# Ledger of designs, part 36: VH-VL binders against Lactate racemization regulatory protein (larR)

Target 1, 221 residues: Lactate racemization regulatory protein (larR), of Lactiplantibacillus plantarum (f9uss8)
Amino acid sequence: MVLTDIEYLLSYLEAHHVPTIKKKRHTYLTYHGLAEHYTYVLKDGIIKNSIILQDGREYNLSYIAKPDVISLLRDEVSRSTDQPFNVRIESEYATFYQVNRVAFWKYVNSTPELQNYVKNYYRKKLSENILRLQRMVMNGKKGAICAFIYSLVDLFGRKVNEGILIDFVVTNDDIAGFCGISSRSSVNRMLKELRTDGVITVKNHKFIIQDVSYLLDQIAN
Below, E stands for the ipSAE of ESMFold2; O stands for the ipSAE of OpenDDE; V2 stands for 0.75 times the mean of E and O plus 0.25 times the DockQ between their complexes.

## First folded at step 18 (VH-VL; framework fv_ebronucimab)

Design d4 (from q5 with light chain S54N; at its last look DockQ between E and O 0.77; V2 from the best seeds 0.56)
Fold by OpenDDE, look of step 18:
Structure d4 (fold): chain C 221 residues (1-221), chain A 122 residues (1-122), chain B 111 residues (1-111)
Amino acid sequence: as target 1 above (221 residues)
Amino acid sequence: EVQLVESGGGLVQPGRSLRLSCAASGFTFDDYAMNWVRQAPGKGLEWVSGISYNSGSISYADSVQGRFTISRDNGKNSLYLQMNSLRAEDTALYFCAKDTYFEYGQGYFDYWGQGTMVTVSS
Amino acid sequence: QSELTQPRSVSGSPGQSVTISCTGTSSDVGGYNYVHWYQQHPGKAPKLLISDVNKRPSGVPDRFSGSKSGNTASLTISGLQAEDEADYYCSSYTDSSTYVVFGTGTDVTVL
C-alpha cells in the first residue's frame, strides 16, 4: 500500500520518535515563545485556526480534522501580518507532534517525499482559501453562511435519512467568525430563514442539511 | 407583546406528580426553543430543561433527569413540564423562558414568565 | 452540575461603580461569547440585562456594561442607583449536555 504524503510524514515522525503533546478541548496551542523552536503537526483531533484582528475580533480560517502541518499555515500568516494566529482545540483532545523547527526542515530538505508533501500542502491551502474567499464574498452574508455550512460536509458530513448530518457542533459565534459577520443575531436570523425554508434543520445542536441544492445555488461557482 | 404565563403549580406530597404548563403569545412560538428554569426559595436560578423548536432536541438538568419530561405543542403555543417522583428539593418557582434561538443553549432568554410555584412537602 | 462562580454580594454607594464577576471554564465562559446577564428584583421574574458578553438590549441604561477576559465575564454598573439593588445572574453556553449554566448569583446592595 502506497502511503499518502501526510501518511508518509506521520510515519516519518513516528520513526524518528518525535514527541507529542496532548491538549484538551478549547485550550490553545501556544506559539508564543515556542514558534521559533517548534513545528507542530496535528496528529489527531479537531482544531480551529483563527486570526485575532487588532480590534479584537476573531476571524476563523478553518477547521482541521485530519493530520496537518499547522505551523506551515501559521508561518505564512505571520509573514503577512503581526496579528495573533490561534489554534484552538475543538475535539475532546488533540494530539500534536512537536518537532524542532530546524530538524523539521532538515527532514524536509533531505526527503523528496516530504518535499512533495510541503509543496502540495501550500497548493492545497492556496486553492482552498481562494475557493473559500470566492464563495464567502460573492453572494452576501446569507450566501456566505450557506457556503460555510456546505463546506462542513467534507469535514463532518454523514448521510442520514433526513439528509446530511454535520456531525460537529458549530455555534453562531463560530459561523460569525468564519463568515465575517459582526452580529451573531444576524447569523441566527439567517439560520432561522434556512430552517424555515426547509434547507436545514437542527438536532442535538447539529445541522442537518435537507436541501443541498439550495445551498449550492447560494454559492458562487 | 410577548407573554409567557405559567400554570399548574401547587402543593404536592413527595412522590407525586405535577404537570406545569406555559402559554405563549406575541411571537412565533415554533421558531424558538423553550426552557424551564426554576428558583428555590431564597436561592439562585437553575436551568431545568430545554426543548428545541420542533422538539427534536431535548435536555435535562442532572437533578431532574429521568423524572421530568419537557414537551411542547406548537399548535397550542404551549410548553409543558411533566414532573414525576417529586422531591422536596424540587420545591421552587418554575419559570418558562423563551430562547432567542431555535435550538436551546446558544441563545439567551429574552422573555420570562412570572413563574408558577411548586411546593413539595409532606 | 456545575455553576458559574459569582461573588455572593457586592455593595456600593449611589453614583459609584460596582463590578460583578462571573467565572467559569474554557468549556463555557472562556469558550464562547455566549455570556448573558439577568437582573432580578425581589419578587419579580428575571430580566435580560446584557446578552452576548456586552450587548445591551433596548431599555437598559448605558451605565450597564459587560466584558469578558479569559474565563471570567464581568458586569459593571456605573453610576449606581437605588433601583439597581437586585440580584444579578450570569449564564453561559456550555459544552455539557445541558448546554446552559447559570451563575450562583450576586446580591447588589446600594448603600
Scores: ipSAE 0.284, ipTM 0.765, lowest interface PAE 1.6, mean pLDDT 91
Fold by ESMFold2, look of step 18:
Structure d4 (fold): chain C 221 residues (1-221), chain A 122 residues (1-122), chain B 111 residues (1-111)
Amino acid sequence: as target 1 above (221 residues)
Amino acid sequence: EVQLVESGGGLVQPGRSLRLSCAASGFTFDDYAMNWVRQAPGKGLEWVSGISYNSGSISYADSVQGRFTISRDNGKNSLYLQMNSLRAEDTALYFCAKDTYFEYGQGYFDYWGQGTMVTVSS
Amino acid sequence: QSELTQPRSVSGSPGQSVTISCTGTSSDVGGYNYVHWYQQHPGKAPKLLISDVNKRPSGVPDRFSGSKSGNTASLTISGLQAEDEADYYCSSYTDSSTYVVFGTGTDVTVL
C-alpha cells in the first residue's frame, strides 16, 4: 500500500542498514558554520534549530518533533559543506540516521519516491518559513508571541479539561529567541497580559491555552 | 516598597510540625512565583520549594519531599510552608523569596525576607 | 543533591581581581542562561548581584561581572573593596524535578 514520503524514506534507510546515532539533551548534533559531511534524519526525539549571533544571542528558527530530514540546503556537488543551523537536542535523547551526504543524494537521485519527498520537503519548508517571517514582521511583539504559542498547538498540543495543553516545557528564553525579542522582561510582560486576560495558564511548568480565539485575533491584526 | 515578612519559626521537637508564613506587600502577589530557601547555621543556601503564581506548579527539594507542603493564598498575599515530621537537619533560617517570573526557575529572586529561625532539637 | 560546585573560599587584597566559579551540568548551567549570583553579608538576607549570567541590576557596581562557558559560570570582582567581603552563591534553572538549584557558596575574604 501507499506510504507517506517520510515513511518511505525511513523504510529505505532501514533497508539499506543506515546506522543511527543517539544524542542526549542539550548536546548539539551540528553547529552553524562548521563543516559537516553527513545528512541526518530524525528518527525519534525533539530538536531545536538555531543560529548563534555574533553578540551571543540565540535566534531560534524551528522545532522538529517528528521524523524529518534535518537539513537539505546542501546538495551532492556543493563545495561548501557548512551547516546552516545549530541543532540542539531538547528531549532527553534523540536518535538520528547518519548517512554520508553524497551517498544520500545518490539514493535520492536513483529513487523516484525519494525525489518526490525532496521536492515536497523544499516546498513545505519554504512555505513554513515565509509564513513565520510574515507573522513575525507584520505583528507587534505581542502578536509574535501569540503566533508562536499558537504554532505549538500542532507540535505539542493536547486537549485537557482546562483547555489545550502544550505538552512541552517552553522557557521564556525560548519564546524570546523564536519571536526575535531581545529581552526576557518584554516577554514576561506580554505573558502577564495573556495570563491576566485569561488566554493562558500554567500547570506543571507547561502552558495551557484557554482562549485560542484570542491568539488568532492577535495574529490577524 | 516590596516587603516579605516571615513568621512562625521557633523551637520544636523532632517529629513535630511547624507552619511558616510569609506576608507579602508592595507588589502584585499573584503575578509571581514564590520560593522558600533555607540556610542551616554556618552553611550555605538550600532551595526548599517553589510555587507558581496560581499554585499550578509546585516542587520540593529531595531533602523535604513528602514532609513539607508549600501553599499560597493570593487573597491574603501570603505564602506558607507546612513542615511535618521535622528532623534536626531541618534546623535553619527560612527565607521567603519573590521570583521575577510567574513560574519558579526561569526568573531570579529579586527580593528576600529576613528569615524566620526554625530549631529542631530535643 | 545536584548542587552547583563553587570553591569554598577565595581571597584577595584591595584592588585585586577575584573570580568565583560555579560548575553544573548540561541540565542547568550548561543548558540554559538562567544563572544568577547572590551576595550575602554576615547576618543579612541574600541580595541579587547578577542575573541571567551577566546582567547587573541597578545599584550594583560595574566591578562585578558575570560570564559563562560550557557548564561553568563565573563571577568576577575587579578592584576588590572591603565591602565585598561576603558569601556569594550562584543559582540556576535546572530541567530536573526541582527546577532550581543553588551553588555551594564561596566565602570571599578581603585581605
Scores: ipSAE 0.694, ipTM 0.870, lowest interface PAE 1.4, mean pLDDT 89
ESMFold2 (binder alone), look of step 18: mean pLDDT 92; pTM 0.937

Design d5 (from j5 with heavy chain I58T; at its last look DockQ between E and O 0.86; V2 from the best seeds 0.78)
Fold by ESMFold2, look of step 18:
Structure d5 (fold): chain C 221 residues (1-221), chain A 122 residues (1-122), chain B 111 residues (1-111)
Amino acid sequence: as target 1 above (221 residues)
Amino acid sequence: EVQLVESGGGLVQPGRSLRLSCAASGFTFDDYAMNWVRQAPGKGLEWVSGISYNSGSTDYADSVQGRFTISRDNGKNSLYLQMNSLRAEDTALYFCAKDTYFEYGQGYFDYWGQGTMVTVSS
Amino acid sequence: QSELTQPRSVSGSPGQSVTISCTGTSDDVGGYNYVHWYQQHPGKAPKLLISDVSKRPSGVPDRFSGSKSGNTASLTISGLQAEDEADYYCSSYTSSSYYVVFGTGTDVTVL
């Protein structure tokens, strides 16, 4: 069968005996502004990218919950090796392939299938960043929260009898950080509106989306 | 004015059961998670159990799991704790605590009742 | 089942500063800003003192402040008064169990 781009990358790394490392929940793989000489590829687990703002608030950028390269913002000739984001483990454990940054790009430059992966990776990340920008400029904080919750469907969504289960515990602090909201009270108020309108409910600490059309309507307007 | 009034405590023999109640007023009860917290005489606070706004989530401290059952009746603005197979170690003042979020854990306890005393002895 | 470690007691004279530590793990104090402090006077129910590490509810004097570093949160009373004599408890959300754990409690004595 034909491998997807990421399946090819993972198979390539295994065939070349690329070493792995394992990190536990709430430890950091990388820190914003610190030098790093490795490219990491998520093998399994869930991580969160973030930066710490000058006032101490954490601005959350994205989750990575499926195998993927953590970051390609620095190539083999970049003048800076400083990491652009904090990368924190959100699952009990996460496992990463650890590849020297320069060596990784040598693999890519010599392998057409990996070049295709990199092109698709950048297209995907550009699309994700455009959606994140749209969330940040949504009309009102409610639209931002709706857009964020909807974005979780692709990452963690699973159909159940009651609707779409977000099969991951997302805290109100996480929501605040992804939506640029400084107050958890504001997040809580807007989540109450969604509950009252029959858009979401909660079971076993996880959100169930009961009205996806409502979420989409809030981010389309 | 927010008020939480616990009842149902008393003296009981080991192995027996009690049911605690907490009557809530002064806020929209089904907007918030609710919690039971206990304090043994001369000891610190111990979280016992929590229940989400819609009863869709419940959890228990390891010390009571399998013996205690939390429930709520949003129509009566009431929180309950069914305590089975009581032990001397369950002797404590039991507080009803209002959460600030609709799931327990991610909020804090902004209002507390005065507690109801449970004494387990032969 | 995890609990947060606090000193058994601390003491100070009126006007002095007193600091109470609350030590947990990366699954609770270190992993989130869901660290709260409660004050309990003898024979009374606990009262919220500090939420979310450092936020003071309405009516709490500004001499109470909170902070954290790594897996340790701290409550500071910077101008100790007689009415501050009480028990103090921290609490935190924990990701391993999705509920609340309390600290062991600290008895503050005003000399």
Scores: ipSAE 0.637, ipTM 0.842, lowest interface PAE 1.9, mean pLDDT 88
Fold by OpenDDE, look of step 18:
Structure d5 (fold): chain C 221 residues (1-221), chain A 122 residues (1-122), chain B 111 residues (1-111)
Amino acid sequence: as target 1 above (221 residues)
Amino acid sequence: EVQLVESGGGLVQPGRSLRLSCAASGFTFDDYAMNWVRQAPGKGLEWVSGISYNSGSTDYADSVQGRFTISRDNGKNSLYLQMNSLRAEDTALYFCAKDTYFEYGQGYFDYWGQGTMVTVSS
Amino acid sequence: QSELTQPRSVSGSPGQSVTISCTGTSDDVGGYNYVHWYQQHPGKAPKLLISDVSKRPSGVPDRFSGSKSGNTASLTISGLQAEDEADYYCSSYTSSSYYVVFGTGTDVTVL
């Protein structure tokens, strides 16, 4: 069996007995910027990455619900801005590998498979963010919301009788932060429109997508 | 003008049942979640139950779980609370509260009824 | 179930400022910006005073303001007036139960 890049990384970390830390929901993984002594890798759980803007607003970057080298994205953001980069735990718990930064890069530099992982990591993140920007900008705020909801399918989507359940509670405040919408009332209004149009429904605080085609039509692809 | 009018309160003995009603007007009823909030005499506010715009979701405070049932009739612009197995601690003024979202929890209560008094006493 | 912690009572003279704290956890006040404040006069239904931490509905005087830091939200009443004498309740969305929790309430007295 050929391991994926991330599986290889995880196997490598396990083989080297890299310590892990476990964090509770709605706590934060604290960073010290580029001076951070550790590289963190999400092992399990769900986290939300965000940036705190100078005016105090929070811009939500992404949910991450699978193993991911969190610190790589953090470092890239830190190179571009001094704005705080937050990692909040969204699942009941999240577990992280805590790797010495120097050791991590030593591993990467000495292991072709890990080099490949890092390379592909950046490519993937770049592609995802480009697409996100495109979808967010091209179709207005409603389009942005549609794009965001659609993006949740890959992360949390589960097929049900009524459509696709997003099996994760996403608040309208979060949506506002992901879509750059300044008011939750606007989000509420747009969600109401989607509901009224039979595009989505909400059950037990979770979205059910009933018309995926509509969402796709609202996304500039 | 938004109006919420509660009814159905009264004096009952422990173990008995009571059904509260809330008549809503002045807004699109089926666009919003609805809630019951109660206030015991001289005490604070306690959320009791919530129901989504289409009754697809309901929830209850632990204190009433299994005993109370929230429901709504959108055709009648009415909210209901069936209260079974009433206890002395259920004695309170029960408010109907309009939500600002179609799912309960994330909104706030922008309109309240006057409340209907429920007294449970032997 | 848990309640948000408020001081039992706060008092001030006319024209003074008073602040009411509402302390919760990272699962409610600290986790979301869904903190709301309600004013309740004796024998009356609660009235929305502040929504979403700091938003003031129309009709509410600007001397009422809301803020939040960490797990504590605050309601400030500046220029206290006699009509401000009432009970004040905070509320917050909760992640543990996905409904709202109220504060214990604060009795504001104007001396």
Scores: ipSAE 0.866, ipTM 0.930, lowest interface PAE 0.6, mean pLDDT 94
ESMFold2 (binder alone), look of step 18: mean pLDDT 92; pTM 0.941

Design d6 (from q5 with heavy chain F109Y; at its last look DockQ between E and O 0.79; V2 from the best seeds 0.71)
Fold by OpenDDE, look of step 18:
Structure d6 (fold): chain C 221 residues (1-221), chain A 122 residues (1-122), chain B 111 residues (1-111)
Amino acid sequence: as target 1 above (221 residues)
Amino acid sequence: EVQLVESGGGLVQPGRSLRLSCAASGFTFDDYAMNWVRQAPGKGLEWVSGISYNSGSISYADSVQGRFTISRDNGKNSLYLQMNSLRAEDTALYFCAKDTYFEYGQGYYDYWGQGTMVTVSS
Amino acid sequence: QSELTQPRSVSGSPGQSVTISCTGTSSDVGGYNYVHWYQQHPGKAPKLLISDVSKRPSGVPDRFSGSKSGNTASLTISGLQAEDEADYYCSSYTDSSTYVVFGTGTDVTVL
């Protein structure tokens, strides 16, 4: 069995007995900018990455629900801005590998497989963010919301009789942060429209997508 | 004008049942979640139960779980609370509260009824 | 079930400022910006005072303001007036199965 890049990384970290830390829901993974001594790798759980703007608003970047080198994205953001980069735990618990930053890069630089992982990591993140940007800005705020909801399918989607259940509670405040919408009431209104039009339903505070085609039509592809 | 009018309260003995009603008007009833909130005499507000716009989601406070049943009739713009196995501690003024969202919890209560008093006493 | 912690009572003289705290956890007040405040006069139904931490509905004087830091939300009443004497309750979205929780309530007295 050929390991994926991330699986290889995880196996490597395990083999080298890299310690892990476990964090509870809605706690934050603390960073110290580029001076951070550790590279963190999400082992399991769900986290939300965000940036705190100068005016105090929070811009949500992404949910991450798979193993991921969190610090790589953080470092890139930190090179571009001094704005705080937040990692909030969204699952009951999340577990992280905590590896010394110097050691991490030593591993990467000495291991072709890890080099490949890092290379592909940046490519993937770049591609994802480009597409996100396109989808979020091309069709207004409603289009952005549609794009966001659709994006949740890969992360949390589960096929049910009624459609696709997004098996994760996403608040309107979170949606606002992902879509750059300053008014939660505006988000509410747009969600109501989607509900009224039979595009989505909400059950137990979770979205069920009933008309994927509608969402796609609202996304600039 | 939004109006919420509770009814059905009264004096009952422990173990008995009572059904509360809330008549809503002045807004699109089936767009919003509805809630029951109660207040014992001289005490604070306690959330009792919530129901989503289409009854797809329902929850209860632990104190009433298994004894109370929330329901709604969107065709009648009415909210109900069936209270069974009533206890002395259920004595309270019961408010109907309109949510600002179609699911309870993420909104706030922008309108409240006057409340209906339920007294459980032997 | 859990309640948000409020001081039992707060008092001030007319014209003074008073602050009511509402302390929860990272699962409610600290986790979301869904903190709301309600004012209740004796014998009356609660009235929405502040929504979403700091939003003031139409008709509510600007001397009422809300804020949040960490797991604690605060309601500040500046320029305290006699009509402000009432009970005040905070509420918050929560991760629990109820999705909503109220504070213990605060009695505000104007001296």
Scores: ipSAE 0.687, ipTM 0.880, lowest interface PAE 1.0, mean pLDDT 93
Fold by ESMFold2, look of step 18:
Structure d6 (fold): chain C 221 residues (1-221), chain A 122 residues (1-122), chain B 111 residues (1-111)
Amino acid sequence: as target 1 above (221 residues)
Amino acid sequence: EVQLVESGGGLVQPGRSLRLSCAASGFTFDDYAMNWVRQAPGKGLEWVSGISYNSGSISYADSVQGRFTISRDNGKNSLYLQMNSLRAEDTALYFCAKDTYFEYGQGYYDYWGQGTMVTVSS
Amino acid sequence: QSELTQPRSVSGSPGQSVTISCTGTSSDVGGYNYVHWYQQHPGKAPKLLISDVSKRPSGVPDRFSGSKSGNTASLTISGLQAEDEADYYCSSYTDSSTYVVFGTGTDVTVL
């Protein structure tokens, strides 16, 4: 069968004997602002991107839970090689292909299928960032939490008898950090409202979404 | 006023069973996770078991796994611990503790009972 | 059987400062900010002293403070008073199937 864009990239890297590295839970692959000369591609595992705000607070941006390139903000002619994000491992282990940044772009520039991957990557990333900006400025705290929980469906969602299980432990600090909420108390109050309204429940420390339409209605406002 | 009152402790031979109860009042019981924490005489605190607001999450310390069963009845505002196959090392004061979150682990214990003593001795 | 390591005892004279360490791993103290401290006087139930590493509940004197660095959390009692003589326990969220772990406890003696 025809390979998807990411399947093609992974096959290409394997054919070129690109080495891999493995990292443990809660260690960092890269740090925001430190020089990095490699492009990393997630092979397996779950990572979290974050940045440091001007006042020193850390803001959580996204999870990557499927094979994908970690960042393509720097190309072969960029004057800066600083990493744009902190990248922390959230699974027990994560494995990454490690390829020289200049060599990676040489592969891309000579390979139409990789060029297509990169074009789709940028379109996807732009769309995600536009939606993130909308979430930050257009929704209240409840809307932000609903948007975040809904975003987990594509990453970790699994249909079960009780609804959609988010098959990953997400703490109230995680929710606060992704939603830009300074108070754990505010997160807890909003989660109680969602529980009382029959929107979410908990099983084995994981959320089950019982009313997806409610989440979508909060995002659309 | 929040109150947690444990009962059901006593002296029992090894291999026997006891059931502890914790009667809760002064708060909305089914908003919060609940925990059992024990303290052997002259020793430190040991977390025993936790249960989420809806009993959807339950776990046990390794030392009691397979022998103890936590449960709750939200209609009676009560927490329970069924302790089977008791051993001398289970001798302790058993506390009922209210969590501040609906899932155990992410909150802290803002209210504790005074405990019920379990003594396992021949 | 995992537990957080605390010193067995610390002591100080009235008015001095004492610090109690609570050492875990990246799976608990190092990986999360769900570290809490409890005070227990003899014959009494424990009571919350510090939540979430450094947050002091209403009614707890400001001479109690908490912090952490790496895999070690610390409780500091500044201006030690006679009533501070008690046992002190830390607890943490953990990645393990229990999700909760307690420290071994520290006996604070006021000389």
Scores: ipSAE 0.689, ipTM 0.878, lowest interface PAE 1.4, mean pLDDT 89
ESMFold2 (binder alone), look of step 18: mean pLDDT 92; pTM 0.933

